# VH-VL binders against Netrin-A (NetA), part 39

Target 1, 267 residues: Netrin-A (NetA), of Drosophila melanogaster (Fruit fly) (q24567r46to312)
Amino acid sequence: EPRACIPDFVNAAYDAPVVASSTCGSSGAQRYCEYQDHERSCHTCDMTDPLRSFPARSLTDLNNSNNVTCWRSEPVTGSGDNVTLTLSLGKKFELTYVILQLCPHAPRPDSMVIYKSTDHGLSWQPFQFFSSQCRRLFGRPARQSTGRHNEHEARCSDVTRPLVSRIAFSTLEGRPSSRDLDSSPVLQDWVTATDIRVVFHRLQRPDPQALLSLEAGGATDLASGKYSVPLANGPAGNNIEANLGGDVATSGSGLHYAISDFSVGGR
Key: E = the ipSAE of ESMFold2; O = the ipSAE of ESMFold2 at other seeds; V2 = 0.75 times the mean of E and O plus 0.25 times the DockQ between their complexes.

## First folded at step 19 (VH-VL; framework fv_iluzanebart)

Design d3 (from z3 with heavy chain N55E; at its last read DockQ between E and O 0.96; V2 from the best seeds 0.88)
Fold by ESMFold2 at other seeds, look of step 19:
Structure d3 (fold): chain C 267 residues (1-267), chain A 120 residues (1-120), chain B 107 residues (1-107)
Amino acid sequence: as target 1 above (267 residues)
Amino acid sequence: EVQLVQSGAEVKKPGESLKISCKGSGYSFTNYWIGWVRQMPGKGLEWMGIIYPGESDTRYSPSFQGQVTISADKSISTAYLQWSSLKASDTAMYFCARRDYPGHYYMDVWGQGTLVTVSS
Amino acid sequence: EIVMTQSPATLSVSPGERATLSCRASQSVSTQLAWFQQKPGQAPRLLIYGASTRATGIPARFSGSGSGTEFTLTISSLQPEDFAVYYCQQYYNWPYTFGQGTKVDIK
């Protein structure tokens, strides 16, 4: 009697409740902007119009490559709060990964933290940090591995160095006892979670001068790494509204977080 | 209907023990955090602590750690707040409350309150 | 621990007028902020959760706004039954904490 294959793990986030602290168009029509073909383009979001809505449920639905659904935050400001996603798994899972897939043409996050809860969302501990400035923003070195004494601690990774469309955290990578997980109570506890919280601190913004250099036939200069993404030097907060001049069109207004899939591998 | 029903008012003397109760009905008692809030006469609300009965996981606010015991009996869907030696400063109204889950984590259901009076 | 501070301590408002209550957190609580109403001898009543979402059965005259560290509860046209004490409460991280309350009195 043949039986269907039973997988070792599932996407525990599928159809799980997700609450976003900010959603574009929740208080009426709003303008949001993104980069497309190296130019900024702006559109309208409105939660009352299904064709222009980007709700949090898009994060945990079944996305197809031909019909990508997005959650979008409201545009970020320098004085605004961090943007938070909170996912309730409903029970304890042993997690192997947490992945956030960016929407097409989405501005990329620069700095963010993944937290986990093992107590059904009552209390939270850091799970993974991401930043181009791990030491400045989070007081941690950028590392990919730990020794046996620290293998249950959150690390900080530079998400901006890989030019990819997703942000991925492998819960056991670089942890010595992961080869013998069954004999490691500390790592078994480390991978256990009931809820995941993602806090976005800062967006990466392309340098406008790098785009101008490309338009003036400076493609070789851009490829050489001559230009980089500037970061504001100030209190912790969203950097997207840095005002370096009088031109509002270059201030990055309208940029936001946009995620198409929030995946959690677990069992 | 989801309900939390608390035990009746208590009049006690300093040094006596006391255990008050909060019985949940209309929901799966073991799958929700349930907590205790104190309100001294004429004062505001203060969180004391919270319990997840399905795992007997108990947490206290720092000011109440070691001052009270929070427990639950799953077989009768009842949470408890207990003092081993009451003080006059324990005179207050005590509420129990259930925390919603999953999705949102706000307190969605409250008990009616239990007045505890401690005086010589 | 996250300290919640409400202002003013007492707010005198005439019936039919607008009341605006403030709540400040010592650190960001995102939008994990609730507002409760309490009348003498009664349990707290949930008005708003998620900073801005009205609980079931709460009239539209109650609205909440804010995120992070600063929050506002607004009662747009005060009714006689709205004279009470109002508390904000964060549920972002344990321990949960209340503000000290704002009493809304008839002026």
Scores: ipSAE 0.862, ipTM 0.932, lowest interface PAE 0.6, mean pLDDT 84
Fold by ESMFold2, look of step 19:
Structure d3 (fold): chain C 267 residues (1-267), chain A 120 residues (1-120), chain B 107 residues (1-107)
Amino acid sequence: as target 1 above (267 residues)
Amino acid sequence: EVQLVQSGAEVKKPGESLKISCKGSGYSFTNYWIGWVRQMPGKGLEWMGIIYPGESDTRYSPSFQGQVTISADKSISTAYLQWSSLKASDTAMYFCARRDYPGHYYMDVWGQGTLVTVSS
Amino acid sequence: EIVMTQSPATLSVSPGERATLSCRASQSVSTQLAWFQQKPGQAPRLLIYGASTRATGIPARFSGSGSGTEFTLTISSLQPEDFAVYYCQQYYNWPYTFGQGTKVDIK
């Protein structure tokens, strides 16, 4: 019997506008670092140089194994704001998944929240929490059991699993009324969204050996020193030098968020 | 050219009703949030509420919930701000503004303002 | 409700000098922060959106910076036409809110 042509869902994020709160190189050339196993490698981003730019449009463009494109945030700092991605789908979709694919060798997120909007980006509600510290950071249990009374609530999942190169949220998994979605107005509303917002809170600690790949202290050797990246010495105008001159405790390790694909399954 | 054109100045007495308008042109009226901002004499800007005409979805800032009615007529691309019983404290300049979408959510187009004077 | 607080309330600056205006949010608004200029009898004019992106037609002397809860508008060389009241406004989450305004007086 011939199968009917029934489109089930598409990647609703393809070619959709994405706004990032932070993009590497947006205020001039910056240094970013990748940490894996016992290695550290650092590179330069600069949005004025097409060969060294990592814009937000890379999140939703055509991607293949021969041409992986990345968005990269600016390096994160201890006192800096969270990094946010905001995706406008353009209309209401019923969502089945939200997936963020990490760039090769990217530092891995530890704690983040996916929010959704059903009112074209006006207001936002939690959709999924991710953390190794769900209760401490978000006041939620890891691996929360779902019954019919709370099947429309955001859950928290631990992202510390080894070998994970993607962060994935299945919108209906473990929700009892999903077996009969047509009869559940609550879950129909749960899966409906017009916009997605991702807020990154924390990165996982890099491997201790990769951190020790930093060169000896810039001006002096210390028996129990801290990690630091040497900066320009003179009063010369650049964003890094100006920030260092204006604050006391800012430190940059080159750690950043790097995502190659932001996929949203919907219809 | 995208424009928001507001109705003219009003002089009213306390207890009277009033409905002022904001007509949008040059864009798809039903696909954008339109909001209202109050500015009392000598004071700053404050959000009152906002409407998405395509779904008749209306939201109010807490201070204005139950104090005014925001509505729209899609057939003439017009948003409204309405009082059932004006007070002297409603004397202010009222602006409408359109919110950009998709991608960004800032207010990109403003009406010229409608001065409402309520005096005994 | 996210409270936006501006400082100073009034700023007196000589023409040609730098003016620096501050805006603080009661909680993070990411970079979803706009700056508006308003002159007497006029509608607000958008200067900056996304905390740091200059709107079309806005002179280069206007610049914005910040993310999260602390934001700054800088006018690098104040011109006579720049006397006005300046407002910050967050659009991170409804209800949207304005700061109370900073009046910039020339000389």
Scores: ipSAE 0.860, ipTM 0.930, lowest interface PAE 0.6, mean pLDDT 84
ESMFold2 (binder alone), look of step 19: mean pLDDT 91; pTM 0.922
ESMFold2, look of step 20: ipSAE 0.860; ipTM 0.931
ESMFold2 (binder alone), look of step 20: mean pLDDT 91; pTM 0.924
ESMFold2 at other seeds, look of step 20: ipSAE 0.853; ipTM 0.928
ESMFold2, look of step 21: ipSAE 0.857; ipTM 0.929
ESMFold2 (binder alone), look of step 21: mean pLDDT 91; pTM 0.925
ESMFold2 at other seeds, look of step 21: ipSAE 0.861; ipTM 0.931
ESMFold2, look of step 22: ipSAE 0.849; ipTM 0.926
ESMFold2 (binder alone), look of step 22: mean pLDDT 91; pTM 0.925
ESMFold2 at other seeds, look of step 22: ipSAE 0.854; ipTM 0.929
ESMFold2, fold request of step 23: ipSAE 0.826, 0.852, 0.853; ipTM 0.914, 0.927, 0.928
ESMFold2 (binder alone), fold request of step 23: mean pLDDT 91, 91, 91; pTM 0.928, 0.926, 0.925
ESMFold2 at other seeds, fold request of step 23: ipSAE 0.848, 0.845, 0.846; ipTM 0.925, 0.925, 0.924
ESMFold2, last read: ipSAE 0.839, 0.845, 0.839; ipTM 0.925, 0.923, 0.923
ESMFold2 (binder alone), last read: mean pLDDT 91, 91, 91; pTM 0.927, 0.928, 0.925
ESMFold2 at other seeds, last read: ipSAE 0.836, 0.837, 0.849; ipTM 0.918, 0.918, 0.927

Design d4 (from z3 with heavy chain D57E; at its last look DockQ between E and O 0.69; V2 from the best seeds 0.81)
Fold by ESMFold2 at other seeds, look of step 19:
Structure d4 (fold): chain C 267 residues (1-267), chain A 120 residues (1-120), chain B 107 residues (1-107)
Amino acid sequence: as target 1 above (267 residues)
Amino acid sequence: EVQLVQSGAEVKKPGESLKISCKGSGYSFTNYWIGWVRQMPGKGLEWMGIIYPGNSETRYSPSFQGQVTISADKSISTAYLQWSSLKASDTAMYFCARRDYPGHYYMDVWGQGTLVTVSS
Amino acid sequence: EIVMTQSPATLSVSPGERATLSCRASQSVSTQLAWFQQKPGQAPRLLIYGASTRATGIPARFSGSGSGTEFTLTISSLQPEDFAVYYCQQYYNWPYTFGQGTKVDIK
């Protein structure tokens, strides 16, 4: 007879609190830079000035194509820690996706981990890995699907497609029991979360032509473990990192994480 | 205002049982983790365990697993720390603390402490 | 579990001078770090959360910095009421852990 209604998925992240470990301008005015079409364009962020602030609340507000708001981290340097975003959903949701939308002209994260909590942020488990070097950095093969015996495990996705302006994780895709979710307690637990934590490990380097305008201090940052090198030989692993030197040490590259939307599909 | 009020000081002998309490007020008791912290005489602070009263979900620090029982009675907004058989080494000050949520996860409210003395 | 190590164990400082306290984590705790002040017979008092954000009502002379594994609490001009024991605590992942404490004494 009639089946019980299943609620539609909503963006569970809308208006939810987000805490960032790094925000441009939080400790006074800072310089940040964008690279487009072989040109470097630098600007000032300052959290005390609303016209030049890029706070974490921009991640979960309502964006449209004509009024994009951004969160921006402080510029990424070789001596800095990883950058973390922590989102509190407030209650348990069954999640179908987690999406991060990049700001215009933002470089893509290369290596990052999404964690989840089911206990209101007390403890955390891996949910999804992303990297151009899944095996080397996370000890995991790059794969798009699982077998029945490991469909509750986090996978690592290779991020070698620089043309996409978003990072998307579908929680059930490629998991055999997902068609019959009501009969899988394991997958029901897998999709359940109260909080999401994103840890950014490495930023993708700008393309070679953007490097033509790079100053010496920026070259040093790009050689650090906080940036990848462009992939030369396909989706598995990177080339040997380029030997990059600099003539004059100035400010860093100014490159930073910049995200306009942090969306979580839940019910 | 948000408060945690603990039960009074206790003097006990080894082998006796004990249950001390932490009553929360001024907030929705079932929506926040409440934990217990031990401070032995002259020593630092150490986490014992934590409970979410809404569903009674409980976590212990490894060194305290099986040594104490943490529980809550949400009908009276009270968390408990309990020993079935006290030892002299249980002599300490015990604090309860509430964890903030959502947004931040730090301990934002503390009880005044309960001194437990276990001696012959 | 994540081990938090504080140094020095005791810091002797004259009133009006600067005190600098260190806290080291055995693995990254991002900025999920709090500093507490405790006086004898009292509950811990929250000073700093998120590594660098002062709690409500905490004087500006208290400041925190750091991320990852290395953190610092600075008291820029010690007042008589600041002589106490200070603890760092990570809340990045359960079990939560405290440092061993730094006692700030009058010189």
Scores: ipSAE 0.855, ipTM 0.929, lowest interface PAE 0.7, mean pLDDT 86
Fold by ESMFold2, look of step 19:
Structure d4 (fold): chain C 267 residues (1-267), chain A 120 residues (1-120), chain B 107 residues (1-107)
Amino acid sequence: as target 1 above (267 residues)
Amino acid sequence: EVQLVQSGAEVKKPGESLKISCKGSGYSFTNYWIGWVRQMPGKGLEWMGIIYPGNSETRYSPSFQGQVTISADKSISTAYLQWSSLKASDTAMYFCARRDYPGHYYMDVWGQGTLVTVSS
Amino acid sequence: EIVMTQSPATLSVSPGERATLSCRASQSVSTQLAWFQQKPGQAPRLLIYGASTRATGIPARFSGSGSGTEFTLTISSLQPEDFAVYYCQQYYNWPYTFGQGTKVDIK
């Protein structure tokens, strides 16, 4: 039968309300910076200027490669709070995926948590963890699957793979009973949600070469608990906090969260 | 206009039952959480519990679990707060409030309050 | 549960002056924080939601700021009608909780 008449997936997030805890330029013009390869590029955001505005509604609108719309947080600082996105689907959906598409040249999140609600945003439970430091930051092993006795458990996925411009959570992947979902009330409840909340904890460090033009305040901020950095004597290639301490009066690196699409597959 | 209108003041004796009401109008009653807040004389505001009338799902704050019953009758757009046996310590002002949804989750509409006095 | 703590308990100020009220959360509530004004014998009135967004009909002299665990309500030029008790409330996760209130008195 022709597939054009029966859609494969529905994006339940399209045009759904999304609220961000932080948006670049919300209190006046701010500097934000992009880090790509060995190069840093800084720009200005300002919510009063439509041409320099990066509002939360960009997360659930129509995007394409020629007209990418972005939400951007304010630049992160060592004294700042985590950044949160909250999406209201409006009703119960059975979810197959949650995907966050990074803006072009965006700094990559390192550590974050996806929560879900089944009671219209009243209460929240963990849905998925992401981190290069799953055990240290979230007290959970990095796992690709669950056993049959804990198929409803949130897992922590390692984010060190460099080639993907998106963060993707498949709700049923690696869960043994997913093969026969109709016979699993546990997994049917597991995939059900009315709202999604994303909490960003840390960014990955940009390339060291791109940081060479960074002012001293930005370098101090990168050592804070808001960024993953290698340990001085730690395992090669992992990310971890270095020089974690109290607040320092400073200007930031311009690094921020930048997401172009917040997609939720559901029925 | 969205409104919550509460039942009138009550004067009761310890041991009596009581059911006070909160009637919603101007909106789809079944699509919003509606909750109850207590304010004891001279004291601050305390959340008691909340109900989603569309499916009757209820939540209680831990200190009120088992002490009151929250219910709703969606056919008449009314939420209720009920005691089976009042105590003198139940003397307070009781407010109902609607929680906004979707998008934001703050309390956007309040009832005028119901004063409950429990004394011998 | 998330404990909300307000300070000061009482703030004595003259009309026309600035009032600054603070609210602390025992854990992060992101920006899911509201401020309410309450006068004797009345229901609470929503002033600010989302930590910093003024509710409809609220005068510009009211402003809110903060995220995470630290929040501030500022009244830039107090009017006689602003003498009341102010409450913060988190709505980040159930159970929702109020601060104990800050009474703003005429000095």
Scores: ipSAE 0.866, ipTM 0.934, lowest interface PAE 0.6, mean pLDDT 85
ESMFold2 (binder alone), look of step 19: mean pLDDT 91; pTM 0.926
ESMFold2, look of step 20: ipSAE 0.852; ipTM 0.928
ESMFold2 (binder alone), look of step 20: mean pLDDT 91; pTM 0.924
ESMFold2 at other seeds, look of step 20: ipSAE 0.835; ipTM 0.919

Design d5 (from z3 with heavy chain G103S; at its last look DockQ between E and O 0.79; V2 from the best seeds 0.83)
Fold by ESMFold2 at other seeds, look of step 19:
Structure d5 (fold): chain C 267 residues (1-267), chain A 120 residues (1-120), chain B 107 residues (1-107)
Amino acid sequence: as target 1 above (267 residues)
Amino acid sequence: EVQLVQSGAEVKKPGESLKISCKGSGYSFTNYWIGWVRQMPGKGLEWMGIIYPGNSDTRYSPSFQGQVTISADKSISTAYLQWSSLKASDTAMYFCARRDYPSHYYMDVWGQGTLVTVSS
Amino acid sequence: EIVMTQSPATLSVSPGERATLSCRASQSVSTQLAWFQQKPGQAPRLLIYGASTRATGIPARFSGSGSGTEFTLTISSLQPEDFAVYYCQQYYNWPYTFGQGTKVDIK
């Protein structure tokens, strides 16, 4: 399991600038869809209406169980680019975790990469990969630990656990020198960052019940490779893309990325 | 309020050295990347390199690595572009530019340009 | 190094008409794309950042769109002061790179 989600001391992401490459409702009222009681349900986002606005600011602003605020991307489509969040911490921090909290009823990410910068966002390196198909998408085995030769390397974690409402990266878990961080220049550099960038590649496939609610455009979205499928069996069934329906030029699935908190534990 | 003011035009001969300057004002000079952009006569814009004055971290575009030196003197809020031996092909307009941070990463402030002419 | 390619090289447009400029990246730059205007003898002027956000003081006739590898700058009703060279620039990852420029000429 990951280390504690938030330390008692500092969430370095609090009130930090975040830029999203895609935000629902930026260009006017727009349809989005989510899970609700095992069924897909759809709503409207609109930046001009505060009750239907889901800006990137919600990622690092005030969030609690009583007043959840969300950032929502535009719906995922076959023609779209990957969705990116970029967080500027403003100075160097030694990071203990990076956590993305899903919004209630949110579609779940399947494949994504966390990058970091140590030079104030000028250049970027991989920090953590997540995917149900780490080898296929990222050329990396799914692993929980490294040897001393590779303590500075990003790992890939399998994300097929549907009960988890958050995506968590513990920067030091499974790294041999973490027990004596003060004596490891490699790990000291590894945990240091000034900025974090998250790139979302794929959503998890919706529940079977949610699939029954898909519009014709939803089948096109699923065929686009922007959704993953559960592994059917051994390596022969490892495929993220499947075609469930016809090709239509109108409404898509409406499914999107929705995150309520982007937190970074650091000092 | 935020400004980048560059040194004046230069007329030089091949083989001479040259150091041109870009002085920042109205902001915390050490907390922003400052870069240099070349524009040869009648041509487009090319990134040369960039420096973070707070720690002197300096990066070059591959075609300019070893061709020029970028430096800064934070005590006078000034960045420099320097040649040890000019060539006629160094004839160009040179701009400095500041990169915004932490809100964004785009170039938000530009110097007025320094024309460097190198002729035999 | 991410290569930025602009088209067309020159665009001849009458005042009051719409101009559409294209910029393509050799790999995704997300929305970390800026557009600059440059008039003869002047420094570049920031028009658009984040692919679609107008910089402060830029008229509404300038609009940007795109994400990933394909980007467009549109000038909805060309004014005499808009005849200039336009550059796109990615700032997604160092080294930063410009497109070769599109010259917008009076027709």
Scores: ipSAE 0.845, ipTM 0.930, lowest interface PAE 0.7, mean pLDDT 85
Fold by ESMFold2, look of step 19:
Structure d5 (fold): chain C 267 residues (1-267), chain A 120 residues (1-120), chain B 107 residues (1-107)
Amino acid sequence: as target 1 above (267 residues)
Amino acid sequence: EVQLVQSGAEVKKPGESLKISCKGSGYSFTNYWIGWVRQMPGKGLEWMGIIYPGNSDTRYSPSFQGQVTISADKSISTAYLQWSSLKASDTAMYFCARRDYPSHYYMDVWGQGTLVTVSS
Amino acid sequence: EIVMTQSPATLSVSPGERATLSCRASQSVSTQLAWFQQKPGQAPRLLIYGASTRATGIPARFSGSGSGTEFTLTISSLQPEDFAVYYCQQYYNWPYTFGQGTKVDIK
């Protein structure tokens, strides 16, 4: 019988259209913050200034270590919607991976879902869940592999381990029929997609000391190695939590999603 | 240049069959979802269903499943909406619409509408 | 099925004044929300897509905002040609659904 001609895998996301539901600076100049080594550094984004813009096209353009380009969402708020990225591949691909590369010093996502479409973006199904709280947030156990009877199901992985700058989903890893994909209609359908949608639900909380580093008072005794922060002492309070509103609100912290590369291995 | 042209108005009696058409031009007909929207007299817009002519993938809104048939003939770039047995409640204006792809998924092109009147 | 609910059902506004139309979704539709204008005997006309992006040829007096479950169409200075019925539609996931419409009348 004739052997099929099967193309090599490529980055199917390169130059593909991508739409973000939220982009920093789209509604005027905004403040965003990065968190590293117990410190917070804040900057300004503005879509009218090309040197301070972080558009969605940066997700699928060529990046290199000397010229990293980023998409950044608007700062997240307690009342805001989830942030969504939608990538149209334009045709059917068999996918081997979906990778999101974080921007340098970016706040890390905690909970998110990757969806796929096989019908050119008309309908969507879960592809991969990520969360430190898979069961609580998504009703799914944290799993690395499946048996043959459910190898077509989306799994949930804990993104907080290991601590890396890349969020990666391998479509076939831990799926028994992957060793013989050409003979598995179930896995061939599983890896097939025309579009990818990423929904970010929550960010990891930053290091508490980094959150407070710019707000330390001038009377801080640095020689003793002690640091103090203002606590709420009145109706409005003046600690960082009071200025952000409720307990889960992240307003004013400058927390946001920041991704430098959205890669999809496909053929 | 991109255009959807629908068949003309129809006057029918209950129990009769009917097939109305929507012809696409100026674009690759098989590469876009095209669907049907009903508007009963004095009422709002409601989705009926949608078809991808390239592979005939057809989806219906729940209220219209089994009520109509959506089809397409890609050789003449035409989508169809058809009834096997019309009811008086099928009296309405029917629009076809094309869904944009890839970059966006909104309805970007509409037909002019086909008025179907079903009365005894 | 994602239910889209528009309010008010009818809005009476004087020419030159601001009109604000609301649309709520029963679950998040992100920003995949369109607004259409329809005049009697005509097909719907796309005004806004992506919740806030004006379609080609749509005057700047039309603006949209919102994300998730709550959306607003604003007409900043109504013109005589703007008296029509307005529909929101989500295209986040099939089946796509319209709101029931808001009729904008001359006061």
Scores: ipSAE 0.839, ipTM 0.921, lowest interface PAE 0.7, mean pLDDT 85
ESMFold2 (binder alone), look of step 19: mean pLDDT 91; pTM 0.919

